# VHH binders against q8kes1: the designs that were tried, part 9

Target 1, 126 residues: q8kes1
Amino acid sequence: MNLKVKGARDVFEYMKGRIPDETKEHLFVLFLSTKNQILRHETITIGTLTASLIHPREIFKAAIRESAHSIILVHNHPSGDVQPSNADKQVTSILKKAGDLLQIELLDHVIVGNNDWFSFRDHALL
Short names: E, the ipSAE of ESMFold2; O, the ipSAE of OpenDDE; V2, 0.75 times the mean of E and O plus 0.25 times the DockQ between their complexes.

## First folded at step 4 (VHH)

Design pY (framework vhh_8emy_2)
Fold by ESMFold2-Fast, scan of step 4:
Structure pY (fold): chain B 126 residues (1-126), chain A 119 residues (1-119)
Amino acid sequence: as target 1 above (126 residues)
Amino acid sequence: QVQLQESGGGLVQPGSSLRLSCAASGFTFSDYYMHWVRQAPGKGPEWVSSISSSGSYTYYATSVKGRFSISRDNPSKTLYLQMNSLRPEDSAVYYCAKEWEYDSGLDYRGQGTQVTVSS
């Protein structure tokens, strides 16, 4: 059934075993209910993240279709270094603005490594 | 209810060191990431450093990397920030913060401790 996430730790735990190829960088979106339960997740990109590959319209179209209340962005770093890149920050800014306008909040962006994670929310970057 | 109490700030000269402390209560300290965030007058909050629940992983803003060291003592429920080679641009109110929880929308900062670096 649907798993509830209370913070970035729960997002990190959810992603364990759900990354198809841990040697590659993936960007996922988690769609959440009003009670912060994960309704579904989708892979958005595979390979090195660039802002030009991110289309807010398509992400939020999917969120509306799922009747999502909010979304969480998740991105893995195969290197294990979970510090955000400039591209990560740019993508986060674009999606936060789109979510604010559509009233589908971007709750967090979580970067996951092998044994650690980085939350944009926790670091006042969101 | 989460409570965080920062201390250890003061007025120092450039090149000096300070150690900040944060006493935590009202939650299981050893279960959460902890953070230091600073805010200079007229500026938004700037993340400074983070430490994982066990203390095994630490992260630093580029501006402080190599100068600041974050640590924690889970038995005493205390978070520390050792600040070396202080610069005037480090002047700010420093806050400790607990890992954000999505459901609570809880204010993540304590009262803060003022650090002023001036000759």
Scores: ipSAE 0.475, ipTM 0.750, lowest interface PAE 1.2, mean pLDDT 87

Design s1 (framework vhh_8emy_2)
Fold by ESMFold2-Fast, scan of step 4:
Structure s1 (fold): chain B 126 residues (1-126), chain A 119 residues (1-119)
Amino acid sequence: as target 1 above (126 residues)
Amino acid sequence: QVQLQESGGGLVQPGSSLRLSCAASGFTFSDYYMHWVRQAPGKGPEWVSSISSSGSYTYYATSVKGRFSISRDNPSKTLYLQMNSLRPEDSAVYYCAKEWDYDSGLDYRGQGTQVTVSS
């Protein structure tokens, strides 16, 4: 059964236990239905995030294949500090613009730590 | 029905302190991140501070870090913002906000409380 997410807390709970190696940075994409149910998630990058590693075409190609209505980015910080980096903000801006053009909304970007999370939408960064 | 009621604003001199309060109802307060957001005349909303559901984790905008302190009292369903060393650029309407609801896409804020810092 597909799990529904109502906010960033649900995204954080979904990702608990789904990060293969908490000592490394991972960028994930969640594909969502019109009812905000998680259809699937996909690991995009492993290791330090840079904008050059993010290819909107591949992310949105996958979103189209999944018949996703919207997407959510999830990124972990091994330090536990959930404050967004400049690279996190740049990646978010690129994907927001691509999603707006393709009509597949970037609904949120959630940074997850050990027992905490940070939502770009909650902080007016999206 | 989410309801948020801010209070504690006022007119103060630069260097002064104020403590803002937000009374929450209509949702399980202890389950959600809470935020303070401000909006100055002619500007868009600016995020100020956030606190985790338990109160264990707090976050601050660079412009207020070291001057403002966010806290919450889950039994009374109240959020606080202690504002020290106030500056004219802190003048704004301050809003209490709950974690964003993906289904509604709405920003659930109260009526706001006006803070004016002037000589």
Scores: ipSAE 0.418, ipTM 0.763, lowest interface PAE 1.3, mean pLDDT 86

Design s2 (framework vhh_8emy_2)
Fold by ESMFold2-Fast, scan of step 4:
Structure s2 (fold): chain B 126 residues (1-126), chain A 119 residues (1-119)
Amino acid sequence: as target 1 above (126 residues)
Amino acid sequence: QVQLQESGGGLVQPGSSLRLSCAASGFTFSDYYMHWVRQAPGKGPEWVSSISSSGSYTYYATSVKGRFSISRDNPSKTLYLQMNSLRPEDSAVYYCAKEWTYDSGLDYRGQGTQVTVSS
């Protein structure tokens, strides 16, 4: 099926039309198979992202439940500015370390805007 | 075979300008996002700037925003970074990179070009 993601562009295309309210910041996790097929996605938070609100335990508990091989984080910036914040970078670092320990790779973190995206992996930030 | 070749680095004084170039071959340059990444001695790689395949969207790290500008010339398959008002903290090896794919597990970076900003 057309649920395989080869890069951040495919993640951006998958998320188009799947954000319930684009006026609010949402953080999602995508659960991937060994062949990088999207098994499911789940909303983690709604509202301004802060590192203190992110619980690796709950994210990776869901990944294990889904039998995910890897995960991708996605969030939107309602402003349309896809530049990562310091909070975005801190969250990414925490989840990368947790994924490395549990052997469920954080494959990417993609920030989505209206007609563009930002990939942490493309920018050597992961 | 993907190849990227950076050039334009050098030793300059604070406040100076440099223009970096990256010559690309072995892939359809106009189809990919392109990036500049830098690495200072003893530090991990730091993303600097990105440009979309068409050149319509550009992004900058907070540390360089307003001083650096990224551009590309798709017909010549060349990526550029114009660096103005250089600071000692900009000293690093600068690499260009094409958009990664999740299946490869690796990015396609060139050999880099050294920029040293000192008095």
Scores: ipSAE 0.419, ipTM 0.702, lowest interface PAE 1.3, mean pLDDT 87

Design s3 (framework vhh_8emy_2)
Fold by ESMFold2-Fast, scan of step 4:
Structure s3 (fold): chain B 126 residues (1-126), chain A 119 residues (1-119)
Amino acid sequence: as target 1 above (126 residues)
Amino acid sequence: QVQLQESGGGLVQPGSSLRLSCAASGFTFSDYYMHWVRQAPGKGPEWVSSISSSGSYTYYATSVKGRFSISRDNPSKTLYLQMNSLRPEDSAVYYCAKEWSYDSGLDYRGQGTQVTVSS
């Protein structure tokens, strides 16, 4: 029984209550099937996001292990402000390029706040 | 079933203003981001503006920032786009859209409303 995500709202709903410490920034990856069902999620980083802390090799190694067809990035902002930072955009660009090369699509990047979310896909930033 | 009905377009001269409306039904409007997307002849769809479910956050394409203003009225399930200082390059069919669908792409399905900016 895997949960299907149709868009960024479903990703936001899935992540509600699944962030261990909302006072800190977390970057998660969701691994998806060909039918966009969540197979598993994994925490990549805890603390302030920087591009230098992101290792595509480790993320895509996990995606291959999970037999994921695609991935979605999820990142929380403890402030509740869902606007993307330059670091968020850089991380997205790096992982999109890696996914394109490996044929494991970065389907979206969703920033989650308390009552709102931001989708890179919805805003043509992916 | 999602239904979106755009209105308010027309033929105007450069520098004019128009206010577009989108009446939504068939889903819980207040739960979703809403978008305005436009498509000019011979071009693909271009994202114009977005508004968060609560209305607290608004986002604009660089080409329209400072000229367009997005708003929503959740009780009436209506989305608006106030377009000021219109330019010929703003000429397009304007569609309102509910969230990008991971299965099918951007979810816009109304007839759209034609905006033509020409002298």
Scores: ipSAE 0.458, ipTM 0.769, lowest interface PAE 1.3, mean pLDDT 87

Design s4 (framework vhh_8emy_2)
Fold by ESMFold2-Fast, scan of step 4:
Structure s4 (fold): chain B 126 residues (1-126), chain A 119 residues (1-119)
Amino acid sequence: as target 1 above (126 residues)
Amino acid sequence: QVQLQESGGGLVQPGSSLRLSCAASGFTFSDYYMHWVRQAPGKGPEWVSSISSSGSYTYYATSVKGRFSISRDNPSKTLYLQMNSLRPEDSAVYYCAKEWQYDSGLDYRGQGTQVTVSS
């Protein structure tokens, strides 16, 4: 049985306890079925997040391998502040365009903090 | 059954203030981000402001930042939008909405409250 995510809260709940080292910034991708069930998640980067280090090829290669219908991008801010940076917005824009071309939708980008989260989709940034 | 009831709109002159309220029922209000969205005639819906479940984080569209203030009272299950220095461009029907649902969008909204700013 795969877990279904209905919104950003479910993504936050799923990622709780699944971040190996909360003192470091991690970028994850969740691979979703047509019913928005999590098929798998994968760590893409560890350490300070910059747009130049994120390659759509690697993310969508993994999505194709998993037969994902859509993806959700997740990353943590070790500070606990869930406000998106300009780098976060740039990464989101790049991946949204790549997903549109490949017809694997970037459904959301969720920033997770200690006890709160930020959804790009909830804020019309996607 | 999720229900949202907006109120507090009206006809005002530019530079005036209004406070909008949204009464929520049928869900655990304190568990959800809440949003204000507006729609002017002939335009699509525009996101205005959001507040986290605890009220610790607030977010604003650039067009309203510094003029509008979002707040919530979890015990009374009420969401507020304080609108100051109103402009004709703020004229719209204002809706409160529960968080985006991936398979249905922002379908949990009320009937809206009309704000008209007219010189």
Scores: ipSAE 0.329, ipTM 0.687, lowest interface PAE 1.8, mean pLDDT 85

Design s5 (framework vhh_8emy_2)
Fold by ESMFold2-Fast, scan of step 4:
Structure s5 (fold): chain B 126 residues (1-126), chain A 119 residues (1-119)
Amino acid sequence: as target 1 above (126 residues)
Amino acid sequence: QVQLQESGGGLVQPGSSLRLSCAASGFTFSDYYMHWVRQAPGKGPEWVSSISSSGSYTYYATSVKGRFSISRDNPSKTLYLQMNSLRPEDSAVYYCAKEWHYDSGLDYRGQGTQVTVSS
């Protein structure tokens, strides 16, 4: 897609209708250009999110292949509660550190619910 | 045009309370997270608190937890910050903000409202 995202609301709108099974937790990565246009998105995991299931090497290998300037993490909570869990914070910390090392910024992490969202960047958690 | 107008600041003694207001116009207020951000002289902006579009979720910086309460009135398009047990380190210009823009940072366009806590 060649859609520009200006903030977390645009990420939420982009993900609307793109979650295959809302009864399950999904983690997606959006790869962005220097102009914050979505180059690609990929599903990383399906099912309960834990840090042990996240492989930064594979995520950033894909980002490098796509010539991404930055990435955005997106995941849903089947409960509809957009408050981040400790596991969500841990995953975010791991990927932020990897992105800093590789010079591919983790621009945001957005948790999506039915009519609400939570942005780590909006809350100074990045 | 997005407009945000903060009010309610002032000079108060430590331990006092203040209630800040932000009047919003130029966008569908009820569709957006709203935030309070503060900036003290010589320091960068510090995020203080956020509230979801519906008001169902509220979030606070560790430095203000238990002392500040964020709320909103969607019909009147107004955001509030109730500040209790004020400390000298709370002295800052307080801004309300619509959202974080990836290109330009947090969208806080108003002039802010000055809060000074001193003896």
Scores: ipSAE 0.343, ipTM 0.699, lowest interface PAE 1.6, mean pLDDT 86

Design s6 (framework vhh_8emy_2)
Fold by ESMFold2-Fast, scan of step 4:
Structure s6 (fold): chain B 126 residues (1-126), chain A 119 residues (1-119)
Amino acid sequence: as target 1 above (126 residues)
Amino acid sequence: QVQLQESGGGLVQPGSSLRLSCAASGFTFSDYYMHWVRQAPGKGPEWVSSISSSGSYTYYATSVKGRFSISRDNPSKTLYLQMNSLRPEDSAVYYCAKEWPYDSGLDYRGQGTQVTVSS
């Protein structure tokens, strides 16, 4: 039942229909196996994304518990505008550094809108 | 399977313009972000520009911003890169790419088209 993700579009497709309240920003983490199969996803925050709301300890504690090889960060923009904010870039940098240290790679950060997405990896921002 | 065919490269002088094209097949072109990536001899790949599936959003590396323009024509399944005010440091093989795959690097790119800027 584990879905393999090969790129940002697969992440976008997986998240479609899995956002409980599309009027609010949600930050999710996907936990991946060595074969890039989704083991589980977890909602980290609901509401406006800021770096101060992100706790790498809790995210990577969950990743270790799941025996995840890597993680993917996903959040939605209720406006549908998928351009990353400075806060989005800051959060990505913090989690990438933490993942590098723990050897649990932050493989991508995907911002999802209504019919579009933005991948940090696709834009060499990861 | 995914096929990407680049064209339009060549040898030009500094300050010249070139338009690169990428013909796509084997996938639903209108569903995907498309990218231009370049690689100079002895260097790793460098992302140049991206365009959203609809064409509504475009993104550029700081090194090319204001000089290059990315566009697409979904009915003809073609991606374009208009390159103006070319500089010697723009010399590279230019690749069209569908996405950066998580498990295989830049394998979803075409064969590339050579751009050489020299006097």
Scores: ipSAE 0.242, ipTM 0.619, lowest interface PAE 2.3, mean pLDDT 85

Design t1 (framework vhh_8emy_2)
Fold by ESMFold2-Fast, scan of step 4:
Structure t1 (fold): chain B 126 residues (1-126), chain A 119 residues (1-119)
Amino acid sequence: as target 1 above (126 residues)
Amino acid sequence: QVQLQESGGGLVQPGSSLRLSCAASGFTFSDYYMHWVRQAPGKGPEWVSSISSSGSYTYYATSVKGRFSISRDNPSKTLYLQMNSLRPEDSAVYYCAKEWEYDSGFDYRGQGTQVTVSS
């Protein structure tokens, strides 16, 4: 059976050991079932988010292919500082609106550091 | 199994200070973020502050930043909220919570503690 995520801590634990190169920023998408079980995850971009173009089309194309009910965004900060940047907040807002229109909810955005995480949902930013 | 017990609320005048406590049991307290959430009459719940599992990171809603201070004592499994320069707008029931649960929202909160700021 696929792993069920109850909250941001489970997402953090799932991503632990699954980041190929922790010296670089990675943006991942987790595809979830109706019961919040992780169906799969996929790397969307590698490199700094401030220099990257994030396209809702590509993310939701993958979600549709996976028959996902909802998605969770995850990215790491190599610095270990889990505070969201303005770029992180902008990406989250755009993807939330796209998900609402497509009826594939952006359930959370989790920023992962070495021993800490930050959940947009926990902080009323979603 | 999981239990959260808030205390420390009361009736105070504007400009006063209060310290809220939350005693946690039934889970590994040091493994979780902890949150303070408040709810005023007729309003939905409002996130107030959070603290990382180690205590290294703290976050505050803009409405309380500079006035409130969150802290934790992992050995005693206790979460604190030091509230200074209280305003009438801070009047609410204050709850502590482990995390937002994707199925149910904030869970593992107790009965809450009432804070009333009034002259």
Scores: ipSAE 0.485, ipTM 0.772, lowest interface PAE 1.2, mean pLDDT 86

Design t10 (framework vhh_8emy_2)
Fold by ESMFold2-Fast, scan of step 4:
Structure t10 (fold): chain B 126 residues (1-126), chain A 119 residues (1-119)
Amino acid sequence: as target 1 above (126 residues)
Amino acid sequence: QVQLQESGGGLVQPGSSLRLSCAASGFTFSDYYMHWVRQAPGKGPEWVSSISSSGSYTYYATSVKGRFSISRDNPSKTLYLQMNSLRPEDSAVYYCAKEWEYESGLDYRGQGTQVTVSS
């Protein structure tokens, strides 16, 4: 198994059945190979997402350990509303800048709901 | 092979309305987000609007919010952009695009349709 992700839909499909408690907000990082195959994913935070909970050092330390070429952020909205908050946009900006400096691209940020998703890349928010 | 064909552009006066269409083929249209992107002379592409696969979610750039309306008809595989209260700064080539693919980027398969707002 090494699933290849072509776009945000594949990320959404990958996350089906992999969210431990869909009543809570979770932030995940997917570590990708040079061929955009998912090497592993890791839960970063559980509970309401804020910039103060995000530590780029720990995220990129894990990416380096996994020999990841790029990363994708994923988080769920228990409400099913996939519209990004200002906190979501702030977190994305911080991690994009860190990835640019470290040469590990933040390829996308995908918000997953019950039957839909939102891609930051699709909306020029990355 | 993804194919997108835009139409409906033209020369109009400020304050006018225009409706753009995009006919899609070569993929399962009802499975994908669709976008409108525009490019003015000498400028990079600007994202305008998006619509989810079901049509339940729509998103707009701040510059067009309240004036433009995106819609889709999945049975006919057609994407629409209703543009009201047009301004000279809306002048651009408008492109229909399928969702971002990580290896190929945003898919602008169409030739675009020119919108010119002046008089």
Scores: ipSAE 0.313, ipTM 0.649, lowest interface PAE 1.9, mean pLDDT 86

Design t11 (framework vhh_8emy_2)
Fold by ESMFold2-Fast, scan of step 4:
Structure t11 (fold): chain B 126 residues (1-126), chain A 120 residues (1-120)
Amino acid sequence: as target 1 above (126 residues)
Amino acid sequence: QVQLQESGGGLVQPGSSLRLSCAASGFTFSDYYMHWVRQAPGKGPEWVSSISSSGSYTYYATSVKGRFSISRDNPSKTLYLQMNSLRPEDSAVYYCAKEWEYLSGEFDYRGQGTQVTVSS
């Protein structure tokens, strides 16, 4: 079960069918090996995303436990609109800085919709 | 093999319009986001615009928003960039790209590019 992700499309395909209830906003973290293989994913929050509910300590604690080389954030918008919100950008900035300090890179943030996605990396937002 | 071929560049005067094309082959074009990236002499690559796999979402760098329009034709496997109200600062080699590749840390499947020069 060693799935390698090359870019945002692979992340979107991995998450397709793994969102338990698409009527709710979910934030996931994917833990990656040095070869960009998905080691595991975890649900971080369910419900409207706000920076105050994101705890870098807990996310990176899990990354260290998994011996992850890097992480990717994934979340869905129940509306299906994949455009990032200001809160999405703020959360990304916080986790990018924490990852840089801990030497566990935030490789990307992918927003998934019904049949589409948005990659922060593809749009120079990381 | 994946291949991307840009065309449509040239020398134009400020205020002019130009339409760039990118012909794609060797992959399922309709499954991927497509991007336009430009590089001016002495500068690093600058992301310009993106379009979702279906064409439902388009995104633009602030420097080109309102002037440039990205589109795609999935049946013909072609990506377009309509550039209006061109400025000297738009002068660059324009590349189309399939996606940002995580391992290389760069856009991949970039072709040879097409030169756009805006001068009086």
Scores: ipSAE 0.449, ipTM 0.753, lowest interface PAE 1.6, mean pLDDT 87

Design t12 (framework vhh_8emy_2; at its last look DockQ between E and O 0.27; V2 from the best seeds 0.00; counts 0 for: pae E 3.7 > 2)
Fold by ESMFold2, look of step 5:
Structure t12 (fold): chain B 126 residues (1-126), chain A 120 residues (1-120)
Amino acid sequence: as target 1 above (126 residues)
Amino acid sequence: QVQLQESGGGLVQPGSSLRLSCAASGFTFSDYRMHWVRQAPGKGPEWVSSISSSGSYTYYATSVKGRFSISRDNPSKTLYLQMNSLRPEDSAVYYCAKEWEYDTGDYDYRGQGTQVTVSS
């Protein structure tokens, strides 16, 4: 049975134990069904995030291959501080625009720490 | 079942302060962004303020910024709006509202509201 997500807390819980090295920044994408069930996740980048490393074509090609209805971005900050950086905001904006055009919605971007998270949607950044 | 109950309104003079409360039940309060919305007679709803799930980030309409302060107490599942320097234009029914879930679309949940009347 695939995990259904209702909000950012469920995303945070899903990512527990799925970040290979918390000392490094990782960006993931979660592919979701029409029922908001996680089909799978995929690692997009490891290391300092910049907008130039993001390839919307490759992300949405994977989303189409997975038959995803929507996507969620997830990443960690090695510091444990869940406040989004300017790069995080820029990446989110790029993928939101691409998703809007393709009608594969970016539902949220969730930054995960050790015991907490930051949701772009919860903070009106998405 | 989501339930929200607003209180703390009243009839006050201009320049007065009021603190509104919203008691929440039927959902995990600490997981959701919360809002205050107001509606004056004969007008549509007006967004007033929002607060993130943790309470760390707050947002205000320009008409109330610097005068109103939103806060929350997650253990008691209570949302607050401190309203200072009240003006007649602030007169309205005030509602608290829950942010939507990923799968519920764009509908807000709100209670019956609490009346705030500011008159000379």
Scores: ipSAE 0.139, ipTM 0.525, lowest interface PAE 3.7, mean pLDDT 86
Fold by ESMFold2-Fast, scan of step 4:
Structure t12 (fold): chain B 126 residues (1-126), chain A 120 residues (1-120)
Amino acid sequence: as target 1 above (126 residues)
Amino acid sequence: QVQLQESGGGLVQPGSSLRLSCAASGFTFSDYRMHWVRQAPGKGPEWVSSISSSGSYTYYATSVKGRFSISRDNPSKTLYLQMNSLRPEDSAVYYCAKEWEYDTGDYDYRGQGTQVTVSS
């Protein structure tokens, strides 16, 4: 039974209870079917996010293995402030370009806080 | 039917203020984050500001922070953008938007827009 996501709210709801330690930043990737159903998610990094910690080949290797049509990035801000940092924007740009080349779309990047979220798509940043 | 209707734009001098309004209908307005997005001629859309469903959390693009203020009145189903210290680079059509919808690849309804022109 795969959960369908229609927008960033559904991604935020899916991630509730799935962040092991909310005092740390976690970067996750959600792998999606052609019907925008979550096939699986993976933790990519734990700790302060920098572009140097992101390896597109590993992310897209996993996406290909899962037969994913598209991916969604999710990460949390322990502060609760969901405004994206420059590092968040840089990571998004790198993965968007890689996805475009491989024809596995980066559908969204969602930053989650305790009671709020920020979607790059909602904010025309993707 | 989801409907969004923007108003309040116009032609103003640099340094002026304008207040934009967006009247929403056809959905439970109080359940949704709302956005202001602008588009200048020949450019793609630029996100300007967003407000949480309750109105408790607001976010602003760096270019407008400290000058613009987003607010909402859930009982009247109205979204507002107070625009102060307007600059020529603020000239654009301003749209209110509900949310990006993954299946459609677009906002879950975007209004017709209201033109703001800041010119000396």
Scores: ipSAE 0.553, ipTM 0.848, lowest interface PAE 0.9, mean pLDDT 87
Fold by OpenDDE, look of step 5:
Structure t12 (fold): chain B 126 residues (1-126), chain A 120 residues (1-120)
Amino acid sequence: as target 1 above (126 residues)
Amino acid sequence: QVQLQESGGGLVQPGSSLRLSCAASGFTFSDYRMHWVRQAPGKGPEWVSSISSSGSYTYYATSVKGRFSISRDNPSKTLYLQMNSLRPEDSAVYYCAKEWEYDTGDYDYRGQGTQVTVSS
C-alpha cells in the first residue's frame, strides 16, 4: 500500500532523503489518492522558486496523468528557514486557483528545512 | 475529543500588553505543533505564531515579530501568547489551533477564540 499522509509532518518525513541536493531549492508535487495516499511525486523545478517558473498546466497535466485526487506542493529551503516568501505565496495562490477550477485540490504547500517544516494549510494560508 | 479554550483577551489601549492562554485537552498536547491565528471582521484568518511540539522552534508573522512571544507548558497542556506594544491593527479574535490533520475539516482543531480589541 502507498504511504498515507495525515498532515504536513508526514510530508516532511516522506521528503527526507528524497531531495537530490539539499543545497538547492527543489519544488516537488505529491500526487494523492482519495485516501491521501502518495501515488508518486515529481520534481518540478530545481533552483530559486519564482512564480514565473511554475506552469500550472504542467503540474495538473501530471496530476491528471496520475489520476490524482489532490496534490501537495513541496519545496525545501536550504537555509533552514521555513518561512514562506512572497514568491511562495504567489505560486501557492496560482496553483490553488487552478486546482479549484480543475477540481484537483491543492491540499497543502509544505516548506521543508533541515529540522522543521512549514505548512500553508496549518497556518491558515490555504 | 480535542478541546481548545482561549482566554486572556480584552479591550486595551495602544502600547499596552496582553497575555493569551489556551488550555488544551483531549489529545497528547506535547506531540503537536501549536499555532495562534487571528481573524478580524471582514478579513480572512491570519497566521500569527507557531511553536514546535517541544518548544524548540518558534515562528512569527512579520507583523508581530519583536512584539509577540509564543510559549508552551507541556505538563499543564497550555499554550501562551505574550502580546506587547499592541496596535489597533492587532484587533481580532485570536484562536489557538492544533497541528492540522488532512482528514479533518477546516479549523476543526481550534477553540472558540478570545477577542482582542486595541483602541484609544
Scores: ipSAE 0.684, ipTM 0.857, lowest interface PAE 0.7, mean pLDDT 93
ESMFold2 (binder alone), look of step 5: mean pLDDT 83; pTM 0.849

